VH-VL binders against Collagen alpha-1(XVI) chain (COL16A1). Designs and how they scored, part 2

Target 1, 182 residues: Collagen alpha-1(XVI) chain (COL16A1), of Homo sapiens (Human) (q07092r50to231)
Amino acid sequence: GFNLIHRLSLMKTSAIKKIRNPKGPLILRLGAAPVTQPTRRVFPRGLPEEFALVLTLLLKKHTHQKTWYLFQVTDANGYPQISLEVNSQERSLELRAQGQDGDFVSCIFPVPQLFDLRWHKLMLSVAGRVASVHVDCSSASSQPLGPRRPMRPVGHVFLGLDAEQGKPVSFDLQQVHIYCDP

## First folded at step 15 (VH-VL; from N75 with heavy chain S35H)

Design N82
Fold by OpenDDE, look of step 15:
Structure N82 (fold): chain C 182 residues (1-182), chain A 119 residues (1-119), chain B 107 residues (1-107)
Amino acid sequence: as target 1 above (182 residues)
Amino acid sequence: QVQLVESGGGLVKPGGSLRLSCAASGFTFSNYWMHWIRQAPGKGLEWVSYIYSRGSYTYYADSVKGRFTISRDNAKSSLYLQMNSLRAEDTAVYYCARTYSGRYPFDYWGQGTLVTVSS
Amino acid sequence: DIQMTQSPSSLSASVGDRVTITCQASQDISNYLNWYQQKPGKAPKLLIYAASNLQTGVPSRFSGSGSGTDFTFTISGLQPEDIATYYCQQYDNRPYTFGGGTKVEIK
C-alpha cells in the first residue's frame, strides 16, 4: 500500500501541526493550509481499479464547511476524477467518480458515527461495482457503484478541501493509506 | 447527450407567484449541483440560486433571498424554482445549469424560460 | 461580492482577425474564471474553464489566460459563427458573478 502521509509530504509541511500522542501515533492537525500534491508524485502508476482508502481521523465540529472533499483526485485540467465527499449536515459520505461515458457515478454512505468528535478508523473499499465503508469494527455498509473510468496519473491529489470556497478543512489525522486489491 | 429544459415561465403581476421547472436528461442528475441563472432582457447574467446534489443545502443571491425557493426531485431528474412576491426587476429569462460542485463551471445550460413581471 | 469588469463592451472585427477580451476581478480569484459564449436567442455555452482550459468540443481558436485578477480571452482567427456576446464569470466565491459581456460583431 501507499502511505499518503509521506507521499503528500504532510510531515514536511510546516503549516501542519504535529501533536505528540502518548496513547498512539502522531497526530497531524490539518486545516491551516491546502494539502495537495501532483498525482504523478502520489500515484505514479495511477490509482488501481480496486483499492481501499484507510484513514484514522477525528472530524472537528464544522460550522462553515458543509460539503468538502476528504479525498479528491483531479485531472490535468483540475476537473475531478474521483472524490470522497463529506456532507457534514447529513453526516454522510459520498463517493463520486467519472464513469466510462464521461458522466459521474456515485454512492452514499450514512456515517453519523464519524461525527461524534472522537477518533475513528474509516475504510473505503472500492471493488468492481461495489463500494463499501467501514467505520471502526462495528459499522459497515455497501453500495452499488457504476462502472468507472480508470484514474489517470495526472492532475492533483487533495485532502480536506472545502467544496464551496476551496478552503482547507480542519480535522485531525493519524493515518492515511491506500491499499491495492482489497 | 446532456439536456436541460426549463418550463413554467409566463406573465405574472407584481406580488404574484410562479414556479419554474427544469427537466434534466442525458446524465445522472443526482450527481450534480443545480443552479438557476437569470438574464434580464438586453442585460447580462445574474446567478440566482443553487442546490446541492442531494438537496441538503441551498443558497440564494441577496436579490431573491426570502422570496425564491430552489428545490429538486432527483427521482424525476427535475429542478424547481418557486418564485414568490415577484417584482418587475425579476423579469428575465431563467436558465437552469449544472456544476460538479461549488467551484466548477456551468458546463451545461438549458435554453431558458421567460418570466415577465408586469402590471 | 466580487466584481468582474469586462472590456470592451463591444467590438467589431474582420474575419480572420485576432480578438481579445479582458476581464478584471475586484480581488484575487486565482484561476477560478470561466468564459462563456452566448449567441442571440440562445443559452450561454461554456468555452473556457479554470481561466485557460478549453472545454471539450470547443474550437482551438478560442483560448484563455490569466490568474489572480487579470484575465484575457482570445479568438485567434475570428469566424462568422463567432458572432456572439462573451461573458467572463468567477466561481471563486458566492455569489457567482459575471462580467458585463462583450458583444462581438463582424465588419
Scores: ipSAE 0.879, ipTM 0.944, lowest interface PAE 0.6, mean pLDDT 95
Fold by ESMFold2, look of step 15:
Structure N82 (fold): chain C 182 residues (1-182), chain A 119 residues (1-119), chain B 107 residues (1-107)
Amino acid sequence: as target 1 above (182 residues)
Amino acid sequence: QVQLVESGGGLVKPGGSLRLSCAASGFTFSNYWMHWIRQAPGKGLEWVSYIYSRGSYTYYADSVKGRFTISRDNAKSSLYLQMNSLRAEDTAVYYCARTYSGRYPFDYWGQGTLVTVSS
Amino acid sequence: DIQMTQSPSSLSASVGDRVTITCQASQDISNYLNWYQQKPGKAPKLLIYAASNLQTGVPSRFSGSGSGTDFTFTISGLQPEDIATYYCQQYDNRPYTFGGGTKVEIK
């Protein structure tokens, strides 16, 4: 798979605090600097139409991060090709992608468990006309997803971007991977 | 074809109230943030308010905070602006417009509805 | 609030002329600047977004450039249908703010 800690140069970004936990993996504290790279740098052979995105993360209490992109790939014009949005008020994830017919297709996953200030493993799987979200070993949700445009290797990849102001979003991260087989 | 149609403008006395509506068609309304922008006769453009695509967050220009309330009904593809405690300086053509989200352009606008606040 | 200073407030030019309009932001807005065209009695129409990106269906005689605080909008060969008022608008931070407009007239 694609280790996004490496592909997004998180270890090389001095503004990202690295916290060693003697009983667990390294923690990356995001929010002090933008996390972005050109899509061609992150996915030099492109991103497959079917994939799994896996994160081990800790969401913090934030008064100003109401809606933000946990993960986003843009096109050359800055519009999302695909995005996974966190909505703190609804306690949900929204997957959006450019649709075959020119508008966005989307589905929504209620994930209230992510907002308990504890570590969670989150998996988004996108395969065909279905998307699914798994949180830890204890819950899974699948939703239909309308027909999507093929993802082009253009634009930029973002991790933790506020939807209103485009500022970095504070959260802690232990793992972020993309796997070509969902 | 994307269409936005405003209604509800008219003449009102200072201190009065009006409710503006914006009917949307030709696109999935719930995918977009919605905005109100106004233009006093013969003057420039002033952003008034926006509401998030699912209605959970709203923001207002300082000139209208506490007097105006933006809302939406996604089942009816409709946007609203409740305007209370109106003042003469609120006299303007009011446009609704859409954006994909917070850092995107107003790609479609309605034709506007005139609000006149005078005694 | 981010103040947008647009100049000139009006200009007069002949068909075929190159027209240049400037817009200055009171703080760095990166490339988060749009240009709109408004004809009398009509709603504004998006021409340029992200400082330099041409909106779909907009003729290539319209262009934009700049980043940070100083931005330029150009019509490379003025046509009769381009008579309008043009507005810049920042969308870096709320409140979203517009320049004062530039009325473009035919000599």
Scores: ipSAE 0.652, ipTM 0.858, lowest interface PAE 2.0, mean pLDDT 90

## First folded at step 18 (VH-VL; from N82 with heavy chain S53N)

Design N105
Fold by OpenDDE, look of step 18:
Structure N105 (fold): chain C 182 residues (1-182), chain A 119 residues (1-119), chain B 107 residues (1-107)
Amino acid sequence: as target 1 above (182 residues)
Amino acid sequence: QVQLVESGGGLVKPGGSLRLSCAASGFTFSNYWMHWIRQAPGKGLEWVSYIYNRGSYTYYADSVKGRFTISRDNAKSSLYLQMNSLRAEDTAVYYCARTYSGRYPFDYWGQGTLVTVSS
Amino acid sequence: DIQMTQSPSSLSASVGDRVTITCQASQDISNYLNWYQQKPGKAPKLLIYAASNLQTGVPSRFSGSGSGTDFTFTISGLQPEDIATYYCQQYDNRPYTFGGGTKVEIK
């Protein structure tokens, strides 16, 4: 797997505030600046076809942000290859990825439990034509996902980017990993 | 093939109302933000409004705010623009267009429908 | 709002000529700039996005460059079918705004 805290150089980013957590791991406070790195540096061989994205995060109240990308990978031209989008109003996640025919495939996951201003462990699993979301250890949902175009290790990886204005989104992070599913 | 077809344009008096429609096909409609963009006769292009792919959020140009309402029916792959309190300056060809989300290009446009507001 | 100043408003050139159109943004928009082609009686067509990326299916004679506030659109070897009005458009922030357009004609 990949530790994205390391791969995205989050600890070395001065704009990211590091907060000591007496009850747990270090807290990274995002939102002061865009979090992005070239995909080739984060995923030299590209994002695996099957993977699990795991985050331990605390979503803050967003009064001005509407929808935003928790995680996104673009191509060389900045066009998205895959996006995990948060809809704060609907309290849901949407996964969108380029389909094989050039259209986008997507699925939606209601996740109201993420919006209680507490820490949660979020896991997105993409395996074949099924995507699943697990919140903590008690909530899980699966949705069908159309066939996806293989992702290339080009473009950039983003965390916490507003989908409307492209501004950084404020949220707290303790963990972010990508696990390969063989 | 991606296709967007506007309809509903016509002649209306100032203060009147009109509802435009945009029928989408050839792509998964619900995966894209949809926009209305207008062009007055012989003039340039003016962005009017957009609606998020799932319809949760909308945004309007100041020139139409409070008078126009953008909506969508993803089950019908249709975009709408309810135009109230129409003014002469609203006279234009109205195009629907798609984007992936904010900060992405209008990669496909309809051929437009003409709205004429005149006494 | 971000103002887009496009120049020239019109130009006439010969077939095969190099045509250059400029667009200036009132503030830094990074590379969030598109170029569209609109032929008479038709809808706009995306040619260039992100300042310099050629849209799929668009001839290579079209190109774009620039970043920040100053952008350039170029037709290398103007063809008869290129008669149209060209628009720049910023998508850095809403409201999305267009340049005034450049009408390109052939002598």
Scores: ipSAE 0.890, ipTM 0.948, lowest interface PAE 0.6, mean pLDDT 95
Fold by ESMFold2, fold request of step 21:
Structure N105 (fold): chain C 182 residues (1-182), chain A 119 residues (1-119), chain B 107 residues (1-107)
Amino acid sequence: as target 1 above (182 residues)
Amino acid sequence: QVQLVESGGGLVKPGGSLRLSCAASGFTFSNYWMHWIRQAPGKGLEWVSYIYNRGSYTYYADSVKGRFTISRDNAKSSLYLQMNSLRAEDTAVYYCARTYSGRYPFDYWGQGTLVTVSS
Amino acid sequence: DIQMTQSPSSLSASVGDRVTITCQASQDISNYLNWYQQKPGKAPKLLIYAASNLQTGVPSRFSGSGSGTDFTFTISGLQPEDIATYYCQQYDNRPYTFGGGTKVEIK
């Protein structure tokens, strides 16, 4: 798959604090600077109809009081192609993607366990007309997803962007990958 | 095909109350933030309030905070504005409009409903 | 609140003329600026978003430019159907605010 830590140049971004603990993996502390790169750099051959997004992340107290894009890809005009949004009040993830009929297709996944101030592995899988979310080994859910417009390798990829004011969102990250064969 | 239709405007005495509705059709209402914008007769546009697509957050202009309450019913594809303690300066055409989320344009507007606050 | 200063407040021009309207924001709003057209008795209509992107179905005689604090809207060949009031609007931060409007009339 694609290691988004490398594709989003997170190690080369001086504003992102790197916490090196010999007893554990490297931790990237996000929130001080925008995390974005052109889609053509991150996904030069596009993103196929079937993929998985995998993150190992820690949502902090400040993160719990916001609604924000964990992951978003826009088009050349800045309109969203796909968004995975964290809703802190509902403790849910909302996936919205451009649909074939000109409106967005969407589904919602309850994820209350993400909000316990502990590390979690989160996986979003999109395959055919189904999207699934897995959190650790303790929960999984699947939802129908309407027909999507193919993602075009244009625009920008964002990680951790506040949905209201577009500010970087504070959270800690150990892994973020895209797999094209989930 | 996207349609927004406001209703509930009329003549109200100062200090009175009125409830506006906005009926949405031709799109998935729950994917969009909804807004109220008003325009006093012969004047410019003033943003009034918004509500998130899931209904979880609201925000108000200072001129209406504490007097107006925005709400939505996603099952009925409907947006509401409860207006209390009305003043003469609230006289305006009230429009509903949609955005994808924050930092997106108002791409569709209703035709408006007139609220007149006069003794 | 972000103040939007729009000028001129009105103008009169001939069919075929190039018309220019400006907006200035009280702080840096990047490219988060829209332009709307409002014909008499009608709701506003989005023409341009993100300072320079034409909305689908908008004629190419309309254009926008600028970033930061200074923005320009242009009609390259004024037509009779362009009689309207034009508004800029920032959407960088709440409350979302509009310019005072520019009423465009044909001589």
Scores: ipSAE 0.703, ipTM 0.886, lowest interface PAE 1.5, mean pLDDT 90
Fold by ESMFold2, look of step 18:
Structure N105 (fold): chain C 182 residues (1-182), chain A 119 residues (1-119), chain B 107 residues (1-107)
Amino acid sequence: as target 1 above (182 residues)
Amino acid sequence: QVQLVESGGGLVKPGGSLRLSCAASGFTFSNYWMHWIRQAPGKGLEWVSYIYNRGSYTYYADSVKGRFTISRDNAKSSLYLQMNSLRAEDTAVYYCARTYSGRYPFDYWGQGTLVTVSS
Amino acid sequence: DIQMTQSPSSLSASVGDRVTITCQASQDISNYLNWYQQKPGKAPKLLIYAASNLQTGVPSRFSGSGSGTDFTFTISGLQPEDIATYYCQQYDNRPYTFGGGTKVEIK
């Protein structure tokens, strides 16, 4: 598995505030600078068909009126290969990925629990023709997902990108991992 | 094939209203933000409005804010523009176009529909 | 609003000529600039996005360059079917704005 805190150089980014937490892991306060690295650095072999993305995060008050990409991988021209979007008005996540037929395949997961200004563990799992979202140990949602094109190790990985203007989005993070082989 | 087809243009008097439609086919409409862009006869292009792929947010150029309303029906793969309090300067060909999200190009455009505002 | 100043407003060139069109933004827009071709009576067609990326299916004689405030669009070896008006467009921030257009004609 990949620890994206290390692969995205979050500890080395001076604009990202590191907050000591006596009750748990270090808190990384995102939003002051872009979080991006070349895909070949983060996923040199691409992202396999089956993977899990796990985050421990806190959504802040000012993100409650935004649509933004929690996680996105682009191609070399900046066009998306895969995106996990937070829609704050609908209180949902939308997964979109390049499909084999040249359009995007997508599914939507309700996640109203994330919008209570508390810490949550979020897992997105993609396996076969199914995607699932788990929030904490208490709720799960699964949706069918059409056939996807394999994610190529080109372009850039982003964490916290505003959907409107591509600016950094402020939220707090304690964990972000990708597990490629369960 | 991606297709966008506008309709509903016509002649209207100042102060009047029209409703434009844009029918989408050949792609999953609900994956894309939709825009209206207009072009006065013999003039350049002016962006008018956009709406998010799920309809949750809309934005307008200052020249039309308060008079025009963009909307979409994802079940019908259709985009709309309600134009109220029309003025002579609103005379234009109106195009619909799509983007993946906010910082992406207009990769497909419709053929346009002409709106003429005159007495 | 970000103003886009496009020049020239029109030009005439011979088949095979190199054609250059410039576009200047009133503020830094990074590489968030598109180029469109519009033939008479038709909708605009995307040619170049992100200042320099060629859209799928667009001939390689079209190219773009620049970043920040100064951008250039080039047709290498003008063809008769390239008679059109060309527009730059910034998409860095709302409202999205277009240059005034450049009408390209064959001598």
Scores: ipSAE 0.701, ipTM 0.884, lowest interface PAE 1.6, mean pLDDT 90
Fold by OpenDDE, fold request of step 21:
Structure N105 (fold): chain C 182 residues (1-182), chain A 119 residues (1-119), chain B 107 residues (1-107)
Amino acid sequence: as target 1 above (182 residues)
Amino acid sequence: QVQLVESGGGLVKPGGSLRLSCAASGFTFSNYWMHWIRQAPGKGLEWVSYIYNRGSYTYYADSVKGRFTISRDNAKSSLYLQMNSLRAEDTAVYYCARTYSGRYPFDYWGQGTLVTVSS
Amino acid sequence: DIQMTQSPSSLSASVGDRVTITCQASQDISNYLNWYQQKPGKAPKLLIYAASNLQTGVPSRFSGSGSGTDFTFTISGLQPEDIATYYCQQYDNRPYTFGGGTKVEIK
C-alpha cells in the first residue's frame, strides 16, 4: 500500500504540528497549510481504480468548513476526478467521481459517529460499482456507484481541502493509507 | 447533452416578488452546485447566489441577501430563486449555471430569463 | 471583494488578426480565472478555465495565460463567428466577480 503520510510529505511540512502521543502513534495536526502533492509523486501509476483508503482521524468542530474534501484527486487541469467529501451539517460522506460519460457519479454515507470529537478509523473501499465505508470496524455502509471513467495519472492529490474557498481544513491525523482493493 | 432552461421571468413592480425556475437535464443534477448569475441590460455579469449539490448550504451576494432565496429540488432536477422585495436594480437577465463546487468554473449556463422591475 | 479590471472595453479587428484581452485581479487569485464568450442575446459560454485550459469543444485559436493578478486572453486568427463580448471571471473566492467585458467586433 501507499503511506500517504510519507507520500504527501506531511512529516516534512513544518506547518503541520507533530504531537507525541504517549499511548499511540504520532498525531499530525492538519489545517495550517495546504496538503497537496502531484499525483505522480503520490501514485506513480495513478490512483488505482479499485482501492481502499484508510484513515485514523479526529474531526474537529467546524463552522466555516461546511463541505470539504477529506481526500481528492484532480486531473492535470485541476478538475476533480474523485473526491471524498465531508458534509458537516449532514454528518455524512459523499463520494463523487467522474463517470464514463463525463458526468459525475456519487454515493452518500451517513457517518454521524465521526463527528463526536473522538478518534476513529475510517475506511473507504471503492471497487467496481460499489463503494463502502467502515467506521471503527463496527459500522459499515455499502452504496452503489455508477460506472467511473478511468482516472488519469497526472494531477494532484489533496487532503483536507475546503470546497468553498480552498482553505486547509483542521483535523488530526494518525494514519492515512491507500491499498489496492482488487 | 447538458441543458439548463430558466423560466419565470417577467415584469414586476418594485417591492414585488417573483420566483424563477431552472430546469436541468442531461446530467446528474444532484452532483453539482447550482448558481444564479444576472446581467442587467447592456451591463456585465453579477454572481447572485449558489446552493450546494445536496441543498444543505446556500450563499448570497450582499446585494440580494435577505431578499432572495435559492433552493433546489433534486428529484425534479430543478433550481429556484425566490425574489422578494424586488428593486429596479434587480432588473436583469437571470442565468442559472452549474459548478462542481466552490472553486470550479461555470461550465454550463442556461439561456436566461428576463426580470424587469419597473413602476 | 476581488475586483477584476478588464481591458480594453471594446476593440475592432480584421478577420485573421490576433486579438488580445487582459484582465487584472485586485489580489492574487492564482490561476482561478475563467474566460467566457457571450454572443448577443445568448448566455455566456466557457472558453478557458484555470487561466489557460481550453474547455472541451472550444477552437484552439482561443487561449489564455497568466497567474496571480495578470491574465491574458488571446484569439489567434479572429473569425467572423467570434463577434461577441468576452469576460474574465475569478473563482478564487466569493463573491465570484467578473471583468467588465470586452466587446469584439470585426472591421
Scores: ipSAE 0.923, ipTM 0.957, lowest interface PAE 0.5, mean pLDDT 95

